# Ledger of designs, part 23: VHH binders against p49116

Target 1, 238 residues: p49116
Amino acid sequence: EGPLLSDTHVTFKLTMPSPMPEYLNVHYICESASRLLFLSMHWARSIPAFQALGQDCNTSLVRACWNELFTLGLAQCAQVMSLSTILAAIVNHLQNSIQEDKLSGDRIKQVMEHIWKLQEFCNSMAKLDIDGYEYAYLKAIVLFSPDHPGLTSTSQIEKFQEKAQMELQDYVQKTYSEDTYRLARILVRLPALRLMSSNITEELFFTGLIGNVSIDSIIPYILKMETAEYNGQITGAS
Below, E stands for the ipSAE of ESMFold2; O stands for the ipSAE of OpenDDE; V2 stands for 0.75 times the mean of E and O plus 0.25 times the DockQ between their complexes.

## First folded at step 16 (VHH; framework vhh_8cml_1)

Design f4 (at its last fold request DockQ between E and O 0.69; V2 from the best seeds 0.00; counts 0 for: pae E 2.6 > 2, SAP .671 > .668)
Fold by OpenDDE, fold request of step 26:
Structure f4 (fold): chain B 238 residues (1-238), chain A 123 residues (1-123)
Amino acid sequence: as target 1 above (238 residues)
Amino acid sequence: EVQLVESGGGLVQPGGSLRLSCAASGFTFDDYAMGWFRQAPGQEREFVALISWSGGTTRYSSSAKGRFTISRDNAKNTVYLQMNSLKPEDTGVYFCAADLYGLEWYSTEYDYWGQGTQVTVSS
């Protein structure tokens, strides 16, 4: 089958909405997040192994791991996105709900802690100075996680995950030969992704979606979207 | 009346350990993230550690990381700072603080502050 990932899978360029407004409204945040989500899904689709799993399995797999992929994407694209500014804006927007007592105290804590965890994760990744290859492999490891409930082809998924892990190991060994524990250091960051709620992530970043649309519901559509359509979405040509 | 009362400070040898406590009263303790700050002689107050409401999430300064551990007991309205492997540069007044949102990267303003407890690390 060859390698799981190629150099083409390393490129992960997010295009932000332009121009950036002085005030980051909910729409801007949602659009930015959506673009990242689309990019992440499109990236997944570009992997032959992912395609080999079939549409149904792909959908289920992405539904299971989209939050983790998205979070890795946030970390990877933190600078381009001005993530700190986005998070600040999110908090500011939440203030209205807080002031209006629309959120319970417990919910406020949950949301704030989620933002805290998200920030810490991204900061930790930045401190580790994760490169594009490592991100690609980490995303692949996250994507091809067989331990989600309800998945089909778990054996294949596991195989792909192992392949991703092996390729990451080889890459780290080759690229960072003097850092004997780098692989371990980057892998131990993955559990943090599982501690973050997809529901809260969705609430924070995607509340501007039109109608009663959930990430879960749009994933099949994103995965079926043609490359041209995706590009059109990014450039606003469609 | 809101009160944060620090204790546990003192003189310790380099490499030694101290455990600071901060007893809170006059507000709903569980609604606040709790943190520790310190102020060394001639320096500005600096962040040391922060713990989330439930205690499940923590943050440390670069200097504190690996040596200090923040914890809390909500039943006792108390936050703790276990300090190990203390160094002379750890000397200073340590302050307890409460933050409603626990996002110091968003806001540097904490809601409540203690009076501080002196920690001196010296041979």
Scores: ipSAE 0.610, ipTM 0.856, lowest interface PAE 1.0, mean pLDDT 92
Fold by ESMFold2, fold request of step 26:
Structure f4 (fold): chain B 238 residues (1-238), chain A 123 residues (1-123)
Amino acid sequence: as target 1 above (238 residues)
Amino acid sequence: EVQLVESGGGLVQPGGSLRLSCAASGFTFDDYAMGWFRQAPGQEREFVALISWSGGTTRYSSSAKGRFTISRDNAKNTVYLQMNSLKPEDTGVYFCAADLYGLEWYSTEYDYWGQGTQVTVSS
C-alpha cells in the first residue's frame, strides 16, 4: 500500500555511447537503443507493485507492452539521444536497401509510415512538455494494462493501473492547476502506442544486437538479470 | 512526364478560407508522400503540411496546425490543403511536392515540385 511510484521511479537517465560517430552506423544505433531497453526494463522491474505480481505475470506483462514502454522512452529521451539524427541515419540505411532492390514497395511504405508515426508521437509529447513524473505515470499505466491476452491476476493489475491513473491525476491537478485540460490532452496520446509495431521497432533499432532473435523471446532473461548486470548494459560497460 | 499542378489560390480577407488542390500525373501517386510548402517574397520555402501515401499520417508546421488540413484522394491522384482562419503571414506561393516513400521527411529536397499557386491574405 502507499504510492505506486517513488522518486526512484521518476529518475530516468539515459547515457549515450561515447564518442558519437561522425556517421551513425547500425552498431551505434543498436547500442543506444539497447541502453534504453535495459533502462526501461530495469525501471519496470524496480516497481514494488510489479514485483508483487510474480515472475510469470511479470514476463507476460512486459512481453505485451515492451514496445509501448520503449516508445515512451524514445519520446522522453529524444533530445538526449538525438533521435531525429538516429532516424535520419536509419532512413539513409533503408535507402541503400531500396537501391539494391532488397525490399518490396509495400514493406518500405510500412516501415516509413512507422517512422513518421514515431516522429509525430515524439513531437506531440515534446509540444506538451511532458515532465518526468508524467512519463513515469504514463509508463505505469501502459505497464499495468489488464486487457492483454493470457494474463493472470487481471483484477490486481487493473487495480494497479487505476492507482497509476489516480496518482497521475493528482500530480497534474496539483502541478498544472492552471491547465484544466492537461490530463485529457496527455491521455489521448496513449492509444497511438498500441498501433506501433514491435517487429518494425526491432528492425529499426535492434538489427545489430538481435539478429534473428526477437526481443519478446529474451524478455525472461532480461527480467532475471542482477542489478549490476543492468547497470552494465545501461552504460555499455562490460 | 511528371506534373504537379496546383490550383485554388487567390485573394482572401483575413479570417477567410481557401482550398488548394494539386493534381498529379506521370508517377505512381500511391507510392508518394505529398506535401505543401510556401514561399513569401524574399524568404526561403517553408514547410506547411505533409501526408503519407495512405493518408494515415499527417504532419503540420506549428503555424498551420489547428487551422490547415491536408488530405488526399488517391483515386483522383490529387492532394488538398484546406486553409481556414487565414492570416496575412500566410501570404505566399504555395507549392505541392512529392516524396517517394516519404524518404525526405527530414529535408526539403523532394523528388517533384509544382509551379505553385499564389495565396494573398489582405484586407
Scores: ipSAE 0.411, ipTM 0.772, lowest interface PAE 2.6, mean pLDDT 87
ESMFold2, look of step 16: ipSAE 0.322; ipTM 0.682
ESMFold2 (binder alone), look of step 16: mean pLDDT 83; pTM 0.835
OpenDDE, look of step 16: ipSAE 0.501; ipTM 0.792
ESMFold2, fold request of step 26: ipSAE 0.336, 0.069; ipTM 0.734, 0.370
ESMFold2 (binder alone), fold request of step 26: mean pLDDT 83, 83, 83; pTM 0.840, 0.841, 0.841
OpenDDE, fold request of step 26: ipSAE 0.075, 0.239; ipTM 0.560, 0.651

Design f5 (at its last look DockQ between E and O 0.70; V2 from the best seeds 0.00; counts 0 for: pae E 3.0 > 2)
Fold by ESMFold2, look of step 16:
Structure f5 (fold): chain B 238 residues (1-238), chain A 123 residues (1-123)
Amino acid sequence: as target 1 above (238 residues)
Amino acid sequence: EVQLVESGGGLVQPGGSLRLSCAASGFTFDDYAMGWFRQAPGQEREFVALISWSGGTTKYSSSAKGRFTISRDNAKNTVYLQMNSLKPEDTGVYFCAADRYGLEWYKTEYDYWGQGTQVTVSS
């Protein structure tokens, strides 16, 4: 069969809510994060290899890796999103919760360490100047992980992951032929994604979404959405 | 009474090494991210390294990465900066700083600052 991804899977255009408010609040942050989440889910759903695995397998894979895909999306779109400004606003909102004694000291430390890890991950990706093709294949490697779900079709999922790895290797070797260690430097960033807590990501970016509904619980519905409704969620206007 | 007391500074030749220490008292050390900053004469204070309360997460400036290592010993309420391969541009006063829960990581105003220790790299 043909390549795992086509040029249409490289396109990853995030549009921010408009107009931008004078003060970054939790609603703007949640809307921005929701657009990125839906864009990431639409990307995964559009891959023929993913479609071929069947609906139950698709749901299980996305449940296992949505936070990793989201985090790669944050890194890819950090400039467009003004992610550092968003994180600063989140910290300011956390300070209000601390003043109201809403969080334990141990929880505050967990959340702040997560924010530090996220910022360092995004900075490391920016320093490497990861391009859109590389991001697309990294997302595919994360998506087609046979280790997460413990599902049927594990051998097929593993073969898709190996195909994504080989295609990334071919791309990097052709495009960055003078940098023999680029692939290794890129791939060693992936383990940091497993350290990201989905529960803390939900707290940071999605607390205003539908009264604390977990992302895990809505993934089947996101994956079934009609294309027009999906695009409306990603852009807010289309 | 909160105190941060730096030590270990001095004069070294280029390529040499120093190990800075910062002894902390008067606060719950395990609740604080600890950091090192430096200031050359006529320059603004600049970030060098930070370490989380458990030591599990560290951050370095681009000039420090690969040469400097921050560490902490929570039993001794002490944070360290091991500086290797020192260069003349590393010269300055090095300050220890404490940031409760890491909340001030985007800001320059940390909760507590030490008095500083001089590091001079000169042949």
Scores: ipSAE 0.365, ipTM 0.743, lowest interface PAE 3.0, mean pLDDT 86
Fold by OpenDDE, look of step 16:
Structure f5 (fold): chain B 238 residues (1-238), chain A 123 residues (1-123)
Amino acid sequence: as target 1 above (238 residues)
Amino acid sequence: EVQLVESGGGLVQPGGSLRLSCAASGFTFDDYAMGWFRQAPGQEREFVALISWSGGTTKYSSSAKGRFTISRDNAKNTVYLQMNSLKPEDTGVYFCAADRYGLEWYKTEYDYWGQGTQVTVSS
């Protein structure tokens, strides 16, 4: 009926933990990542179309795409997060594990490759100078992906995705009329998200914070949180 | 003994193409990210391209992007640099380098370096 996204869905501001330590420890990294994750899920919940799908479908969608949403969030918040510094810190921590022979050579390469892909993706997005509206629509397109296994209401999800695509197209046409191929350049970045392992992302950013609990398992609880609690989490108030 | 041996350099006209090769020996090739660097006369060595262990991820300098392509054949322990649309500014000694972790492409200290091969672009 109405637009999929409104101006309220464009705002995506991450508050980092304070103070920033001189040395970025695992706790700081995990806390920062958790705030981004919560922000991303709260954002999704704020979309009426998302709410209309019901809790079960919503949970399934987020479980399927949380890594992609998180990665887009990393790209969008890269400056505020000092993402390059965080990634460097992660690598340093990883090197300690390597020196202790806790990781196989193959696993090391896999993890390093993943970090590389993350960094390159974020750099590519920065180079494209993606704005807040474009990020919002890209996140919506990723969120309302009907091609994940085990989803219900796939027809409706597809409609929402199409709507997101159309709105993005309209926005780009209106805002960047001089750049005829901007839409294509933006959309062509999305496949890179599917190449990234959610398991490795979870290991890199969330190890030690949630214990042995997986992101997959906590997603339903996060989605059921009250708005006030979300706000508390993203601002570090709770 | 660890060796990186570059080849394929030479004299080429502007707009021409060259394909550099770097043959590695003495270490486990697929455990290292491979890169190309170059050094023009009177200038510092600069990054050109980097390729991940599996070849699935690449990085290029701004100057190289769109014109150069880095690739590798792990079965042959060789990394390549296809250089198209060469310019006089591309003149320099091109070095092959190996780095175990390969994420710090901007660093000057890689684990292993080749001796370099001369590339001259001139009309």
Scores: ipSAE 0.180, ipTM 0.627, lowest interface PAE 2.7, mean pLDDT 90
ESMFold2 (binder alone), look of step 16: mean pLDDT 82; pTM 0.830

Design p1 (at its last look DockQ between E and O 0.01; V2 from the best seeds 0.00; counts 0 for: pae E 13.7 > 2, placed apart)
Fold by OpenDDE, look of step 16:
Structure p1 (fold): chain B 238 residues (1-238), chain A 122 residues (1-122)
Amino acid sequence: as target 1 above (238 residues)
Amino acid sequence: EVQLVESGGGLVQPGGSLRLSCAASGFTFRDYAMGWFRQAPGQEREFVALISWYGGTTDYSDSAKGRFTISRDNAKNTVYLQMNSLKPEDTGVYFCAADRYGLFYSTEYDYWGQGTQVTVSS
């Protein structure tokens, strides 16, 4: 064993599809989201502690927390993604669906609330000016959550989460010594991630997936991809 | 090869100051918490100070508290111990140690230096 994260795990660079269209269509949104998803999973797989848990446990963890990881990724990559523009486009597409009476009033409310929560979360993270190290450790804390149902090796997972928390605390205390309560402020944002529906996230960002395949079903496949395949999915043209 | 090399020890009068250095090589320095221990003649090795990976956390023995300051420079792969107001009781061999988990209260440490002699005498 050793430290949970290294500098290589701090780097989290998303490459967007190019060129950006004047009108953001469903395809562009889905492609952008897919790249972020792949990047997030690739990031997780690059952590030695994650690999140490084994394939089955790894898959179960990612299945349990992919929405949270994805959301943290959205916040972290909000500028590069032009997230506000993407979300506006999503809302516009939803408005079209509403006009066509494809959604119930209750469903519309749920979806709009989800978008609001997502926006607020990302805005709050931007306001806090979270840096790359903090994002990396927050993602690690989310990834190594032992409280999901059906997990194996929960003691080991908990150990890794504690390690992530300890390293984050050390980093924040040193880097932001003038801000005594910064650690608490950033950690208190994590509960907001649990309030977001993975199903709604999937519907908003991934409706353009080929064959209408669920994120849950593709996670094992993604985690088994070779590094070259990851790179192709992240940087390649759709 | 992993190496921890202590320096800065010597003879000093009571009330004097010394600054110890420990230069690390052969491992990723930032990945380890660092600490200082000391051993007086005929005594067991005892904890003096620790510093976490990024330096956000420090701790000291009761004897060292208020007089000693531990710090580190990750760019130089070096940990320091500033010792002020030295007393004869501070005499001993001072050892640098590295621990990946930063648990210096445990009995297991990853790497040790050979030590540097500190003598406080009038």
Scores: ipSAE 0.209, ipTM 0.638, lowest interface PAE 1.7, mean pLDDT 90
Fold by ESMFold2, look of step 16:
Structure p1 (fold): chain B 238 residues (1-238), chain A 122 residues (1-122)
Amino acid sequence: as target 1 above (238 residues)
Amino acid sequence: EVQLVESGGGLVQPGGSLRLSCAASGFTFRDYAMGWFRQAPGQEREFVALISWYGGTTDYSDSAKGRFTISRDNAKNTVYLQMNSLKPEDTGVYFCAADRYGLFYSTEYDYWGQGTQVTVSS
């Protein structure tokens, strides 16, 4: 059986809303994050192994891991997104919310801790200079995680995850042959993704999206979207 | 008036230790991320360590990681840098910096101290 991913799955091109506003605002941040989310879902849906698992399994997998995929996308696209500038704007927004008594001080501390963990993750990935092939396989490892509760076909999901791990190992050994520990350093980054709260990610990046959007609740509809509609959401055209 | 006053620098042998302090006044200390930077003559100022305003995380340069520890005491409005296993390449002027709600490493902070000299020589 052929490779889990092809070169088409390595390409991951995020385009930002244009023009950049003089003052970053919730709409710009939410549009930017939405483009990344739809790009990530389009990427996952295009994988033949994912398609083979069936609609119910696909929905369950993405519901379980969308935040991890999104976080990997943030790290991969941090330069294009000017992520540090976006996070600074989010901090300012949150602090305005506490002055208007919209969010408790304890919640603000929890959210700020999450932002610091996100920064640490993105900085660590940048310091390792993770390339596009490595990101694609890391996303596949995260996508095909058999450990989430309520999944069916866990044996098949585990086999796909093992295949992603083998292909990553082969790629790293051939491409970075002088760096004996590169694979280990890359893989030890993944547990940090499980510490990221999907609820806080929604609060940080998706609060401005069409009322009170729960990403978990819209995933079945995102996965069923036509290719032209995906492209409209990814580029902001429809 | 904002002030950042570094202390604790000096001459030390390789392998030795120093603890730098930076006393802050004139602003609400708990709202500021605090950082340490260093500069050798003729070189650009380089990042050493950062501690978040929340106190939840720290960040270090590759050269500092494992040897240096940043900490803060909000009751004393003071940030510290514990420097262990010092090497001659650690020689330079060490600056304290403050950035309101700072999130990432940056060379553009709101406030800077005047610096304290650290010299590591046999």
Scores: ipSAE 0.000, ipTM 0.140, lowest interface PAE 13.7, mean pLDDT 82
ESMFold2 (binder alone), look of step 16: mean pLDDT 83; pTM 0.842

## First folded at step 17 (VHH; framework vhh_8cml_1)

Design g1 (at its last look DockQ between E and O 0.69; V2 from the best seeds 0.00; counts 0 for: pae E 3.8 > 2)
Fold by ESMFold2, look of step 17:
Structure g1 (fold): chain B 238 residues (1-238), chain A 123 residues (1-123)
Amino acid sequence: as target 1 above (238 residues)
Amino acid sequence: EVQLVESGGGLVQPGGSLRLSCAASGFTFDDYAMGWFRQAPGQEREFVALISWSGGATRYSSSAKGRFTISRDNAKNTVYLQMNSLKPEDTGVYFCAADLYGLEWYKTEYDYWGQGTQVTVSS
């Protein structure tokens, strides 16, 4: 009945593992990505509308959209993460794997196109200078997507998405009142998120995470974590 | 042997249009990202446009965006640059370049370069 998001849902503070190594390695990349994933899951779980959908719906919804939330998080935190440097390091690792004849040409093309699309998405978001409020509403629009297969409560999910869109529109109109087309320019970036492969995201950023277990498989566990446990994963502390 | 052959350059008046083509041979075209670069006399070669192997992603310099369109036809092993609303500052030699899997994107060194085609915009 009230606003979909409160001011507390706008805060999205990512801290990087310290110290940063001179050459980015798999462990640093995976730790950085894990912190972002857990921060994104904590953010989603804290939304009252999300909580109201029930545990089974929550799990299904996050399984459907975690990669889109993660990708928005990458764009939002690209400077803090030094994402362009991370992507360059991944590309150099791929070149070594090609030299060792460990990847097929088709797989290399899939991975490189994904990296290219990710970089272009993040660049486009940076050029628009998307702020924290806008990111929060974009994440909510992505989270409450009713058109994913296998979802229940799609009418309620659609209502929440429409509410996120309305609140974003109100925010942009109030905050950027002289920029008539800002909302349209922001929203036109969202379809690119559906082109991002969760399988490739796992390979790029989560190779060191418990071997071959997919993020899809661990989502129910992440959603049931206690708040203190979340904070440990987000900060990498104790 | 690898060949990249540009064509379609010429003399054009300001506001005019040109369509550049680059025919590729000697490598698996579908594995390469393709780009257009330009160089004015005494200047460094500068990026104009880039397209992924599938055509699924494109990128433009700020001076090209909105006026130029990069495209490719993988059946013909050809990449194109449609240049509209040309200005005198677009004058230069335009080079086609190829980058295996786009791996050199984070480096400025491309695997293959064409000989270039001259574009001159003057009244």
Scores: ipSAE 0.249, ipTM 0.654, lowest interface PAE 3.8, mean pLDDT 86
Fold by OpenDDE, look of step 17:
Structure g1 (fold): chain B 238 residues (1-238), chain A 123 residues (1-123)
Amino acid sequence: as target 1 above (238 residues)
Amino acid sequence: EVQLVESGGGLVQPGGSLRLSCAASGFTFDDYAMGWFRQAPGQEREFVALISWSGGATRYSSSAKGRFTISRDNAKNTVYLQMNSLKPEDTGVYFCAADLYGLEWYKTEYDYWGQGTQVTVSS
């Protein structure tokens, strides 16, 4: 059947909005996040196995794992995005909300803890020095997760996930032959993604851009977007 | 009255281990991120470790990372610092601190502080 991923799926280049403002505002953060989201979704769409699942299954699958894909994308693009600066800005905005008494104490700690988890995850990935191939395979493993509720074609999804895992294993053995436990080290990072709230991620990165519209609701539209439209949005100065 | 009371400090040889405890009272413990700081003689107080409200997230200084483990028991209103592979440079007074929102965790502007416990690493 051929490999699940090709070299074309390894490329994951995020283009940031330009110019970067002196002070990161909500709009810049949302725009940056949106670009990453679009890139992640279109990456998924570019996988033949993903296409083979059909539109309905594809949509359901992405709805289930978009937060994990997005988070892996954040980790992968952390340098290009200046993620630490973005997160600092988000915290600053949160501080303003706190001062204005817009959030409950419980919500504040939930959000902050989420930020800490996100930072830890990204830092851990950076420490592991995950390369582009490994990220691609990790994203594929996350994408083709059969254990989400409401999915169809779960058997096929599982097969794709297994294939992704096998290809990752082969790659790691070939590329990092002296590091016997590298595969295990990178795979054990994946559970951390399931502990992160999609709702909080949405609130942190997408508030103000989509208003009351949920990421869940726009996913079908993103998946149907033409590459040209996507590129146009990336190059367009908001 | 708010109180943070550290314990577990003492004299230990290089390579040894200590477990510090901090018992909190007088405030809602679960509402605060908990941290450890230390101050060596003649030096400024420095960040060591921080743990989130639920314990689901932690932060460590570069010096502490890999050797120290922060944990908490909310049922006991207690935060812990397991210190392994101790070095002479780890010597100092260790302080427990509480911060409501942990927004500026890297700063020393925490809401509540303990009196500290002495840790001495010496051969």
Scores: ipSAE 0.744, ipTM 0.890, lowest interface PAE 0.6, mean pLDDT 92
ESMFold2 (binder alone), look of step 17: mean pLDDT 83; pTM 0.840

Design g2 (at its last look DockQ between E and O 0.01; V2 from the best seeds 0.00; counts 0 for: pae E 2.6 > 2, grease 24.204 > 24.2, placed apart)
Fold by OpenDDE, look of step 17:
Structure g2 (fold): chain B 238 residues (1-238), chain A 123 residues (1-123)
Amino acid sequence: as target 1 above (238 residues)
Amino acid sequence: EVQLVESGGGLVQPGGSLRLSCAASGFTFDDYAMGWFRQAPGQEREFVALISWSGGTTRYSSSAKGRFTISRDNAKNTVYLQMNSLKPEDTGVYFCAADLYGLSWYSTEYDYWGQGTQVTVSS
């Protein structure tokens, strides 16, 4: 069996909505996030190993890890997205909501802490200067996590995760041979992803577009979209 | 060839109802959210309603809420706009549009457009 990932899986290009408004409204933020979500899921779908798991397993897998994938995507696309500006805008909108919707102090704290965690994670990844290959392998490791409840084919998923880890190790050893601890530094960042709430992420980035419909509920439809059409949208070829 | 063809427009009295249809072809219909926009004379095109791929999510403009209902039939590649309690200010050309990402209120983000159907509300 060949490698888990190829060079084609390294490409991860996000196209932002146009035009960018002077004031980053909730819609712009949500649409930007939606595009990243779509890109992340379609990236997963492009992996032959992922395809081999079958539609039901794929759906369950993505439902379990979409927040982590999304967060890695945020880190990877932070510059293109102007993530700092987006997060600042979210905070501003949150302030308005606090005033209008009477959010509890505990909820405010929870949300603000989540935003802080996101920012810190992205900053840490930037500081490590994570390249496209490393991101691809990290996403694969996150994607093929067998420790989520309700998954089928967990043995196969575990094998794919191991393969991703091995390929990452080989890549880092070859590319960064002088930095013997780089792999460890990279992998130690992954636990931070598990501490982030998918519900809060959904609330921050997707409120106003999805409404009462959860990300979980739309994942099957996103995964069923035609890749050619999606690619055309990204490249402007429609 | 991608086509969106609107129908069902016409002249109605205030308080009347119309049902618009948009027939889609040339693309995978269920991959796209569908939206309705309208443009009054001398005004910019404005958002009216959208519906997600499966129909599970709908959104309406403030003016449309409570009066208009968007729906779709994926088997027929058609999206509908039921308009009740029509007002003179609802007069304009109504456009059907398709959005791959399915959640946009911005017309610039929609990929495909119909030619529009005229709706006139007048006594």
Scores: ipSAE 0.222, ipTM 0.632, lowest interface PAE 2.1, mean pLDDT 90
Fold by ESMFold2, look of step 17:
Structure g2 (fold): chain B 238 residues (1-238), chain A 123 residues (1-123)
Amino acid sequence: as target 1 above (238 residues)
Amino acid sequence: EVQLVESGGGLVQPGGSLRLSCAASGFTFDDYAMGWFRQAPGQEREFVALISWSGGTTRYSSSAKGRFTISRDNAKNTVYLQMNSLKPEDTGVYFCAADLYGLSWYSTEYDYWGQGTQVTVSS
């Protein structure tokens, strides 16, 4: 009955690990990425509509869309994270793996293509000057996507997505009344998120270039965390 | 022997068009991102455009975006730069460059460089 999101869902403050090393290492990158992931999942968990779907549906939704939420988070926090510096450090670590013959040429090309696409996506979002309200609604549209394989309660999820779309439209029309095409320009950026590989995101940000981590396996644990434990995982200063 | 040979430069009036070509040999072209850079006299070499090994991803400088189009033909080992709506500021020597797996897109440490082709945009 009420709005899908409140002003509390607009705040999305990422705090980076301290101290920042002179040269970014895998640990710093993984900790930074983990903070963003936890912030994104906490954000999703805090939405009453999400809570209403129940634990099994919540887990299924987040498993289906975590990479899209994470990528929107990267775009939203690109300056705070110094994302271009992090991507450069990842490329340097990749170059070491090439010298040590740890990756195939085909895999290297896949990883580098994703890095290029990610940077282009973040640049395009920055050029559109997407604000915090718009990001919150875009994340809600991505979260409540009914067309992912294997979801249950798809009718209810679809209704929540439609509500997120309507609230975004209303916000943009009121806030950017002189920019008739802003909503369309924002929404046409979303399809790029579906083509981002969760496997490569895990490799880039969570396990380094060689290791294996399945975020799908961790999601139920993250969604069940008590508030105090969760705040410990995102350990930023106020 | 690795070679990158640019062609298609010349004199053109403002608002005109040119198409640059860069023929590559001596390396596995399909493993390299290809780029175009330019240098005016007394200026630093500047990035113009870049295209991934498959052609699936492109990047443009602010001055090139919307006016220039980079493309590649992997069967011919050739990268192209279509330059439209040319301005006097576009004058310079245009260099083709090759970057293994695109690893250097955030720097100017490209693996191979051509000798350049002159582009002059003048009244």
Scores: ipSAE 0.388, ipTM 0.753, lowest interface PAE 2.6, mean pLDDT 86
ESMFold2 (binder alone), look of step 17: mean pLDDT 82; pTM 0.831

